# Miniprotein binders against Rap guanine nucleotide exchange factor 1 (epac-1): the designs that were tried, part 6

Target 1, 139 residues: Rap guanine nucleotide exchange factor 1 (epac-1), of Caenorhabditis elegans (p34578r516to654)
Amino acid sequence: CGYSVMAGKAEKILEYVLETRIDALGDDISELDVFVEDFILTHDAFMPDNTVCNFLKSYYFRTPYRATRDSITDSCTEEVRCKRRVVQFVYVWCSLLRVNFFLNPVTNSFVEELFCHVIDDRKRLGGMEDILTRIGSIR

## First folded at step 26 (miniprotein; from TN3 with L8R D26R Y51D A90L)

Design TO3
Fold by OpenDDE base, fold request of step 28:
Structure TO3 (fold): chain B 139 residues (1-139), chain A 101 residues (1-101)
Amino acid sequence: as target 1 above (139 residues)
Amino acid sequence: SSEDRAYRREAWELVLKAWQLRYRGRPEEAEKEYETAIQHFTEAIRINPDDPRLYLRRGYAYAYMGDFEEALADFTRAVELDPEYALAKLWLAMAKAALGE
């Protein structure tokens, strides 16, 4: 009921962050988006880290819905884009929480899991090299 | 102003310290850091009462401490200041839920 609605809203916020705010970030995150920052710094009072990680995992493996005969290339590009967004979010998350990111077993475990997925995906997807570099830089 | 920014920064440093303490099994010490953080946010708000982000952040600190009524008040104020503040609206709803509303 109410929780489900709120959970949905939380997911929508995360989706919004990934699809719009994270994309706007360059490689240099010196100027961090205030919306992203506020979310990362305040979510744990209401939205457990596990929930965030689970969402990110799901988003990472999001396959573009081929409703239209999009080219395989376009689908692959979108797939890689989703993966990039997740890794970038985690990178920002780590940058904000600093050592606390790794002291938290949830996020610490998640980054390792994500790293493994990135390695696997690099074997089959083009454009994953930068993603691998990024995820590797936070380990 | 530079002064409210300083309080804001210090408050978040305290929050981060609190996080570190709780992850290391020192929750009582973490609570002290949160309390101090709330004080710093309060001073920042005194200086800049029209910044919805300050209310969001203080509200978070209250919420973490279990003071959901204070959190609700802060999130409410944040939304009043910025009705399009999606995050504040979400946390407001969460705070209400925590209070059984």
Scores: ipSAE 0.686, ipTM 0.870, lowest interface PAE 0.7, mean pLDDT 89
Fold by ESMFold2, look of step 27:
Structure TO3 (fold): chain B 139 residues (1-139), chain A 101 residues (1-101)
Amino acid sequence: as target 1 above (139 residues)
Amino acid sequence: SSEDRAYRREAWELVLKAWQLRYRGRPEEAEKEYETAIQHFTEAIRINPDDPRLYLRRGYAYAYMGDFEEALADFTRAVELDPEYALAKLWLAMAKAALGE
């Protein structure tokens, strides 16, 4: 149906945001990227919150290509980058919605789940400390 | 210009307020904010008519009010101004579907 096609396109837009827009955002969101802000505030027309959260979880756990010693090092760096992107997206999402983000049980539960994943990943991956700080600053 | 910047910021703040009111179950209050935002976006467009983001955001306000004919016109203009604007294309498709096109 037409909604299913639009939801698939919205998922590709979310991937685009993660791949190309989110890395440039800092701690201060007063001058947010208009594209990111618009997607966050309008995605519910195309893509329910649980679908967004499921995609973010899938992206968080991506394990890029691994082959040799040098390639393995690059793969671990790219793995951490995927995790950073998801946490930054959620940080922006929470910052825009404020209390409304936490009143929604789907998004509230997802933040708690994501926090636990970041704690677990810090035990095995270097470069997670800033990510842990960022997710911990969310309620 | 600084006046154009002020209209855009003020209009967008009204859209955010309207979103919060609708989310909290106050849609009639949200509609008033959307109407005011549309007026401010319209003035910003008069100052800067080639910015696709202004048409896209005015289109959101129309769409959330159920004014899909007006939304379609704005989304069409946004895509004409920037054919690679993926979110504008998605909203254009949604407006067409809402109108049975």
Scores: ipSAE 0.336, ipTM 0.678, lowest interface PAE 2.8, mean pLDDT 80
Fold by OpenDDE base, fold request of step 28:
Structure TO3 (fold): chain B 139 residues (1-139), chain A 101 residues (1-101)
Amino acid sequence: as target 1 above (139 residues)
Amino acid sequence: SSEDRAYRREAWELVLKAWQLRYRGRPEEAEKEYETAIQHFTEAIRINPDDPRLYLRRGYAYAYMGDFEEALADFTRAVELDPEYALAKLWLAMAKAALGE
């Protein structure tokens, strides 16, 4: 019971980061958000990397509710937005951890998997070019 | 102050070094780096005792080393200094859980 509550809170914080703090970041992350930085640098004491990666994966594949035909375009835009947020977060993560990001088999494997997904999504979704460029720059 | 920033920066460099050592299969050496990092955070806190982020970061180092009592104390102080610090509140709760509370 306690674990579930804590897991829920952790997920909410990560979702908050993706939806509010990451969107505020520009292409130049030289001035990184202090909240994002603190989360990335301290989470592994309590929230394993696998948990973070699994959440990010789920968020990446989040499909907005399609209510009407008119909402299809909006849905596609939102879909790409979620994907962008995940890739941007991973970019920041890699920037902070430096070589350690790739020495960790969890994050190393995750970025490769994410790269493959981005390639696949580029074939079917518009607006993925910048996302592909960003994920490619991490490898 | 410049001195505070220096200790803070050096502490995190040590943490990153510890991570590198862990991933290279050298956990005992990594532990030494964490201990040194804690010392540097302590000095930074001495200089700037009202910065909740310093307590968060030192608390993390304690937690990673398995010292959840000290971690709990640091996270508590962080929340006292900034009651809206969501991350500190989360880590505080998780530290309590680790202690069986």
Scores: ipSAE 0.685, ipTM 0.870, lowest interface PAE 0.7, mean pLDDT 89
Fold by ESMFold2, fold request of step 28:
Structure TO3 (fold): chain B 139 residues (1-139), chain A 101 residues (1-101)
Amino acid sequence: as target 1 above (139 residues)
Amino acid sequence: SSEDRAYRREAWELVLKAWQLRYRGRPEEAEKEYETAIQHFTEAIRINPDDPRLYLRRGYAYAYMGDFEEALADFTRAVELDPEYALAKLWLAMAKAALGE
């Protein structure tokens, strides 16, 4: 219905958040980004938590298309960047919701799943150590 | 300006409290916090009527209380003041859908 159309628009906004606002936060989130805070606090009007988690999982596993030989290194860097963006978003999400994040079985199960994916990817990809530290701090 | 900042800060803290109450399944208690937040945003708007964030956040409070005509007016004003704010446009569309427009 009209909710479905709004969910599609919200998904595009989430992609924008990951690619622009999350990258700007860096490692320290002591200064909250108003756009990110507003999205996290209001997304349930458009996208239930499981829809957000499904999109984040899809984004986490993106492998940018390879164009040339020297793009292989850039593709691996971009792959890790996608993973870093998702983990950073979840970190902000958890930091805002606090205990409520873990009392929700959807988000609690997602962070456990994501942690396992980060561990697996660390075996294959360089540059995952900061991501592992960040996801481990979420619990 | 210091008076405006105080109203903005207090109003936003009430919105966050209301959000937590709603998330924990206590929406009737959340409504009281939204009502007070709306009063504080209204005073902040009187002092600074051209800040789109004030209208956007008061609009959130109206929308979560089910006051979609008031929310629509606020989201419309927020989009007029900042036409590139994608989240304000999304909320404007949501308010219109809720009113059958």
Scores: ipSAE 0.302, ipTM 0.629, lowest interface PAE 3.0, mean pLDDT 79
Fold by OpenDDE base, look of step 27:
Structure TO3 (fold): chain B 139 residues (1-139), chain A 101 residues (1-101)
Amino acid sequence: as target 1 above (139 residues)
Amino acid sequence: SSEDRAYRREAWELVLKAWQLRYRGRPEEAEKEYETAIQHFTEAIRINPDDPRLYLRRGYAYAYMGDFEEALADFTRAVELDPEYALAKLWLAMAKAALGE
């Protein structure tokens, strides 16, 4: 019970980061958001990397519910937005951890998996080109 | 000040080094780096006692080493300094949970 509550809070923090903080980041991460930075650098004491990666994966594949008043076009845009946020987060993650990102089998495996997903999605979704470029630069 | 920034940077570089050692299967050496990092954070805090981020980061180092009591103290201080510090509040809750509170 207590663990589930804490896990939920952690997920909410990640969601907050993706939806409110990552979007504010440009291509140049020289002025990195301190909240994002601190989260990436401190989460592993309480939130395992695999948990973060699993959340990011779920978020990456998040599809807007069609029943919303959003047009099909809007839904596609939101889908790509979610994907962009995840890739951007991973980009920041890699930049902060440096060699450690690839020494960690969890994150190393995750970025490769994510790269494959981005390649697949680029075939079917518009606006994925920059995302592909970004994820490619990490590998 | 330049001095506290230096301690902060060095402390975090030590943490990253600790990570590297851990991933390379050298946990005991990693622990030494964490201990040194904590010392550097402590000096940074001495110079700048009102920076909640320093407490967060030192608290993290304590938490990683399993010293959740010290971590809890640091996270508590971070929240006191910045009540809107959502990350500190989260880690505080996690530290409490680790202690069975």
Scores: ipSAE 0.787, ipTM 0.917, lowest interface PAE 0.6, mean pLDDT 90
Fold by ESMFold2, look of step 26:
Structure TO3 (fold): chain B 139 residues (1-139), chain A 101 residues (1-101)
Amino acid sequence: as target 1 above (139 residues)
Amino acid sequence: SSEDRAYRREAWELVLKAWQLRYRGRPEEAEKEYETAIQHFTEAIRINPDDPRLYLRRGYAYAYMGDFEEALADFTRAVELDPEYALAKLWLAMAKAALGE
């Protein structure tokens, strides 16, 4: 099962991208991160779009554990941060692929699903407005 | 330099066109676009031979075309130029596995 080891490494790379490179972009992507570009351009060799989308969905719904009772607010902030990372990644992904993102039914369907999740989370979580604006600009 | 950036940009557009062709059921035309992209990456490498990203991208194009020996050489060069380049290391391992069959 050599391919299973490579798939596990691919998920670790995607997690690294979300937690480091995507956070470094902020709101302005005028200076595109070449590492993120290289991952998105070439990922299909070892991580199909469906696998990427499934990982992103799992990451979107993470609720990081905080053991201290005084950390409840921090847990909610980390939940929103995970959601922001996913939406930002999808925004970059769409920006790089342009029409190809929407011609591909897997990624097109995923952005619609993600948009619905962001709308639902807006109802119960503060700090989602910028995230909603970003995903809405994708379609 | 501005010349190697131009070749990278043109190769990037060819990769996007290749993806569109694959989606539309024209994989043979997509392969032609990858071949042209390889030519552009090769020229960018001539201008900037120490950029591991160029070898990674050319290696990917070779792998797409099934040219795994050429891909392995490019991924090896990318890792030699930047041993901390995690993505290049992953693709190097993938190319080795493909050839070990």
Scores: ipSAE 0.348, ipTM 0.659, lowest interface PAE 2.9, mean pLDDT 79
Fold by OpenDDE base, last read:
Structure TO3 (fold): chain B 139 residues (1-139), chain A 101 residues (1-101)
Amino acid sequence: as target 1 above (139 residues)
Amino acid sequence: SSEDRAYRREAWELVLKAWQLRYRGRPEEAEKEYETAIQHFTEAIRINPDDPRLYLRRGYAYAYMGDFEEALADFTRAVELDPEYALAKLWLAMAKAALGE
């Protein structure tokens, strides 16, 4: 149906943002990617916050598939990378919305949930320290 | 131009204010802020009519206000100005869907 097609496109856009745009931002968001900015600032007219959050959650827990045995990318490393991308996106989201991020019960609850997941993952995964620091800085 | 940037900045500040108001349960007041934001975007577009991002942003404001016809027009213009503007194409499709097209 038309809705499913649109939903699929929206998910692809988010995936594109996470995989191609967020990684390039670094720690300084003064030079924020215009695509990321525009998405964050305009999505709620068509894509509810809970939909975005649900996607981010699913992406956060994504288990990468190794297509080939010779892949130089460790599955654990890729797992942490996905988690980092999500947290970075949320960081940017919070920076743009400012107080509104926390006034919105959806995003306010999501960041707390995400924080709990990061804490849990820090216990079992290496490389989560910076991610924990980042998510902690916006709570 | 400086004037263009000023209108753009003010428009988004108004949008953020609208968000704050609606999150605080004041949607009627939020609507007034959106309306004013649209006016500011309009002035920015008058000054810089070839910026696809301005159309995207104004289109968003229209869409949020339920004016999907105006939103569709703006998103269409954004895509015309930048055919590779993936986000504008997505919102255009969504606006069409909202209108039953």
Scores: ipSAE 0.696, ipTM 0.874, lowest interface PAE 0.7, mean pLDDT 89

Design TO3
Fold by OpenDDE base, last read:
Structure TO3 (fold): chain B 139 residues (1-139), chain A 101 residues (1-101)
Amino acid sequence: as target 1 above (139 residues)
Amino acid sequence: SSEDRAYRREAWELVLKAWQLRYRGRPEEAEKEYETAIQHFTEAIRINPDDPRLYLRRGYAYAYMGDFEEALADFTRAVELDPEYALAKLWLAMAKAALGE
């Protein structure tokens, strides 16, 4: 149906953002990517916050098989990379929305949930320390 | 120009204020902020009519207010200015769907 087609396109755009635009961002977000900014600031007219969060969650828990399908990196490295991309996106999201990020029950709850997942993953995956530091800085 | 940048900055500050008002249960006041934001975007566009991002931003504000016809026009212009503007194309399709087209 038409809705499903549009939803699929939205997911593809968000995937594109995570895989091609977020990686280019450093610790200093003063040079924020224009595409990322535009998506974050305009999506809520057509794409509900819970839909974005659900996609981010699914991406965060993407299996190594899916993560490495088109990658030359090892499965563990790619798994951590996906997790880093999600946390970095949330960091940018929070920086743009400011207080509104926490006034919104959806995003406020999502960051707490994500924080718990990061803590759990730090116990089993190497390279999660900087990710934990980043998400800890926004909550 | 400096004037263009000032208008678009102010417009987005108003949008953020509108968001805050919505989340605090004040939707009518939020609507007023969106209306003012649209005015500021309009002035920015007057100064810089070839920036597809300005049309995207104003189109968003129209869409949130339920004015999908104006949103459609803005998203269309954004795509005309930048045919590779994936986000504008997506919102254009969404606006069309909202209108039953």
Scores: ipSAE 0.683, ipTM 0.868, lowest interface PAE 0.7, mean pLDDT 89
Fold by ESMFold2, fold request of step 28:
Structure TO3 (fold): chain B 139 residues (1-139), chain A 101 residues (1-101)
Amino acid sequence: as target 1 above (139 residues)
Amino acid sequence: SSEDRAYRREAWELVLKAWQLRYRGRPEEAEKEYETAIQHFTEAIRINPDDPRLYLRRGYAYAYMGDFEEALADFTRAVELDPEYALAKLWLAMAKAALGE
């Protein structure tokens, strides 16, 4: 039906945000990208929170480069970049919703799950310390 | 201009407030905030009629109030002003679906 088609298009918009917009955001959200802010505040019309969280989890675990010439360092950097993007998106999402983010059991549970993944990945991957700090500030 | 930015900022803060009220199960209070936000966006549009974001955000307020004819007009204008604005296209499609088009 039309809702299902629009949810698929919204998923592509979320991927676009992660790939192209979220890296430019820093610690200070006072100058938020209007596109990012609008998507975060209106996505519930197209994608339930659990669908967003499931996509974010899938993106968090991506290994985006499989070229024959990729170095181990380059592959690790790309893997960590995907994780940084997800944590940054959640940070912005929480910053806009404030307490309402944590009163929602779906998003609250996702932050706890994501935090555990970041802790586990820190054991295996370099470059996770800033990501751990960011997700810890959300909790 | 600073006048344009003031209307835009105040209107958006009202939309955020209305969104949170609706999210918490207080939709009647949210409607009052959306109505005021629409008035402020309308003034901002009068000052700057070529900003697609103003039409898009006024369209959100109309759509969340169930005023899909007005929302459709605003989303159509936003897409005309910026044909590559994916979020505006998505909302345009939603407004059309809501009206049975």
Scores: ipSAE 0.379, ipTM 0.718, lowest interface PAE 2.5, mean pLDDT 81
Fold by OpenDDE base, fold request of step 28:
Structure TO3 (fold): chain B 139 residues (1-139), chain A 101 residues (1-101)
Amino acid sequence: as target 1 above (139 residues)
Amino acid sequence: SSEDRAYRREAWELVLKAWQLRYRGRPEEAEKEYETAIQHFTEAIRINPDDPRLYLRRGYAYAYMGDFEEALADFTRAVELDPEYALAKLWLAMAKAALGE
């Protein structure tokens, strides 16, 4: 149906953001990408927060095979990269929405869930310490 | 311009305030903030009529308020100004769907 097609397009845009825009961001988000900003600030009129969070979760848990679709890299490195992208996106999201991020039960719950996943992954994956620090800073 | 930036900034501060209000169960008050935000976007557009992002943002505010006709108009203008504006194209499609088009 038309909605499904649009939903797919929305997911592709979010994937695009994660894979091309988020990687360019540093710790200082004052230089935030305008595309990322516009997406975060306008999506909720058409793309529910739950949809965004679900996509981010699925992206966070992508297998190395899927993670390396367009990249030649170590599977573990790519796995961690995907996780970093998600956490960085959430960090930017929180920074833009400010108190609203935590007032929204969807995003508030999601960041807590994500924090738990990061803790679990830190036990088995190298390179997760900075990710844990990042998610911890907004939790 | 400085004036344009001021209106844009104030508009989004109002949007954020609206979000806070709706999350606290005060949707009617949130609507007032959205309306004021739309006014500020309108002034920004008056000053800078060729910025597709202003139309996107105002269109969003209209869409959130359920005014999909105005949203569609704004998203259309955004795409006209920047045909490669993927986000505007997506929201345009969704606005059309909301209207049964």
Scores: ipSAE 0.687, ipTM 0.870, lowest interface PAE 0.7, mean pLDDT 89
Fold by ESMFold2, last read:
Structure TO3 (fold): chain B 139 residues (1-139), chain A 101 residues (1-101)
Amino acid sequence: as target 1 above (139 residues)
Amino acid sequence: SSEDRAYRREAWELVLKAWQLRYRGRPEEAEKEYETAIQHFTEAIRINPDDPRLYLRRGYAYAYMGDFEEALADFTRAVELDPEYALAKLWLAMAKAALGE
């Protein structure tokens, strides 16, 4: 299996989705973005589920390092934005796959791990309440 | 058009059903649904030939059935209609790789 050019390109597309498309999705999935839906349903040709989950975990924990005094609030806000984007992506992913998401041990284990991270982060970060609600609604 | 929307929606539902069958390890059962979906996408394309997403989605069905020459044609058309469509470019490259060394 090893790393391939196709997997690297798919990773860039996933990052694009997180950066530009996922913030516009609310809790109403009836108007799901066609690009996001297509990526979720076809990514396994280029990125196995474990590769997607590993990237999502890496993105979840992104934080600016060495924030200046004027940027401390921006640093916390950016950290929470990354976490919100990952949880929203997983919410959409679960909504499309339904029971099949949880029958897959890779994605099922990832959601449980992510939920634990959200619980821990809520103890230390403001602005996590909506994120906790969203991850808690995943079955 | 209401007719175009109906064909497009019906075809996509069949692709989703086929995807679920393949995901559960039943690819032979999925092929029937892909074939029907291709027919409906073809009719939607006749009504609205400028939508790159129709070619892209018909191309998915061809590719999952192993019909890579047909998929290549569809992905090529999708990229021609929208050169900035990253998913179409990715699938075009995959179809080319599947057909050659």
Scores: ipSAE 0.316, ipTM 0.685, lowest interface PAE 2.8, mean pLDDT 80
Fold by OpenDDE base, last read:
Structure TO3 (fold): chain B 139 residues (1-139), chain A 101 residues (1-101)
Amino acid sequence: as target 1 above (139 residues)
Amino acid sequence: SSEDRAYRREAWELVLKAWQLRYRGRPEEAEKEYETAIQHFTEAIRINPDDPRLYLRRGYAYAYMGDFEEALADFTRAVELDPEYALAKLWLAMAKAALGE
């Protein structure tokens, strides 16, 4: 159906954002990518917040086997990279929406859920310290 | 110009205010903010008619209000101005779908 096709395209764009645009962002988001900004600020007319969050969750738990590899990296590094991208996206999302991020029960709940996952993953994966710091900074 | 940037900024602040209102269960008041935002985008476009991002943003506001005809027009213009604007293409397609096209 048309909805399914469009949903798939939206997911592909979000994946594109995570894999190409988010990686280019530093800790200082003052020079925010305009594509990322426009996506975050306009998606909710067509793409529900739940859909975005569900995709981000799936991406967060993406196995290295499923991950797109631009370079030769070990499985652990790639796994952490996916997790970092998700957390960074959420950080940008929060920065743009400001109070609205927490007024929205979907995103408010999602950040807490993500925080719990990051804590759990820190116990088993190296390189999660900065990710934990970042997710903690927006709570 | 500084003037169109100001209108753009003000428009987005109004959009964010609209979001606050709708999350607090005040959708009718949010609608008024969207309408005002559209006016500000319109002024920005008047000043800078060749900026595809302004059309994208105004189109979004129309789409959220359920005016998919106007949204479609804006997204179309955005794509015309920047054929590589992937996001505009996506929203255009989704606006068409909303209209049954």
Scores: ipSAE 0.684, ipTM 0.869, lowest interface PAE 0.7, mean pLDDT 89
Fold by ESMFold2, last read:
Structure TO3 (fold): chain B 139 residues (1-139), chain A 101 residues (1-101)
Amino acid sequence: as target 1 above (139 residues)
Amino acid sequence: SSEDRAYRREAWELVLKAWQLRYRGRPEEAEKEYETAIQHFTEAIRINPDDPRLYLRRGYAYAYMGDFEEALADFTRAVELDPEYALAKLWLAMAKAALGE
C-alpha cells in the first residue's frame, strides 16, 4: 500500500461528506458532527489543502446532465446543489479553522476564487442568492 | 461526558495553535502543543474509554509528532470500537505504512 491509495480513499470520504453530512446541515452549524471535524482537522495527511481545493473546484463545476433523465430545470437544480455543497463545506472549514483558514494562502486564495465563480454563476443560474450570501459572509 | 467535553475542547484549541505554528514554519513549537493536546485527550479517554473518536484524535496528534507506534495503537483501538469507522481505517493504514508494516 502507499500514500496514493490513501489519497484516493480520502477523496471518497470528502465526496461522502459533501453529499451526506453537508446536505444535512442547515443554517446553524452548532450541530456539526465530529466526522466532518475529524476530516477537516486531519485531511492534510492524505490530501494537501491544494488537492482538497482542486477537488472542490471540480465538484463545484459538475454538470449532471447525463446523470438524470429529468427536465432541464432538474439538471440546473442539481448543478446548483453541487455548488451549494461546496460553498457550505468551505463555510464550515473556515468556521472551524477561524484565523488559520486565512493565514493559509492556499485556502485564502481559494475562497477568493470561489467567490468570483459564484458571482459569475448568479448571472446565468437561478437559486444562487443564498450561496452568494454564504460565501460573502466568509469574508 | 461533560468532563471529557472540556478536555476535548481544550485539546482542539491546542491543535489549531499547532496548525498555525506549522504554517508559520515553527514545527518544533507545534510539537509541544500536540504533546499537551495528547495529555488532554488521555484524560478524556480516562473519563470515556469507549468513544472511538477520542482515540482517533489522540492518534493523529501522535502521528503529527512522528510517534507512529503510539498512533498505531490508538487507531487500532478506534477501529476495534467501531469497525466501520472509515477515517480510523484510513489512519490505521497510514500508520502501518509509516512503520513499514
Scores: ipSAE 0.278, ipTM 0.580, lowest interface PAE 3.3, mean pLDDT 79
Fold by ESMFold2, last read:
Structure TO3 (fold): chain B 139 residues (1-139), chain A 101 residues (1-101)
Amino acid sequence: as target 1 above (139 residues)
Amino acid sequence: SSEDRAYRREAWELVLKAWQLRYRGRPEEAEKEYETAIQHFTEAIRINPDDPRLYLRRGYAYAYMGDFEEALADFTRAVELDPEYALAKLWLAMAKAALGE
C-alpha cells in the first residue's frame, strides 16, 4: 500500500522517495529499499538525469514552513532535513551506479555543485556536519 | 529462488555495462548489452512470472531501445500484478504517451 499515483508525475514519485524511503535509511544503506533501486535503475528511459538533478536542487533549497507551529527551530530542522534527504539520495544513487555516476557528466557536475552548496550552508546552519561528511565521501 | 536471483544479478550487471559503454561513446555495443539483459529478465520471468519488478526492469530495457510496444506490455503486466506499484503505473502512463495511446 503506501503511496498511489493515478496520473503519475516523476517528480511526485521522487518527492515521495525523498520523504519516505530515504528518511527510512540510516547511515547504513545495506538494506536499500527495492522501490528506490527501481526508480534509479529505470528513470533515465523517461526522465533525463538533468531533470532529476534540477528537482533535487530545488528540493535541497526548500525552507518548509508550518504556520500553525510558528517555530524557528522547527523551520531550521526541516530545512536541514531537506538537505540531508538530497545528499542521502545522491549517496544512494552513486552507490548503485558506481563508476557510471562519475562517467556521466551531468551527475558528476551535480555532485560538485551540491558539495559547494553544503559548504556554503554549513556557514549559516547548524547540524550540517553529518551532511558535509556524507557528500565528501561521494567526491 | 537462487536461479531467479542469478538471472536478475546478471541482467543488472549488463545494464551497468551498457551505461558505461553509452558514456564512453559506444552506443551500439550498449544496445547489445541491453538485448542480453532482456534475455536474462525473460528467463527470470519464466521462473517467477508473478514478480512485478521483473516486468518493470525488462520494460525499461525495451523502452531504452525504443521498443515501446514491448515496454507497454511489460509495464501493463507489472501494474496488473501489483496495482499499488506507483513506479510501474508512472512508466505505463509514459509508455502509452510514447505510443500515442
Scores: ipSAE 0.309, ipTM 0.648, lowest interface PAE 3.2, mean pLDDT 79

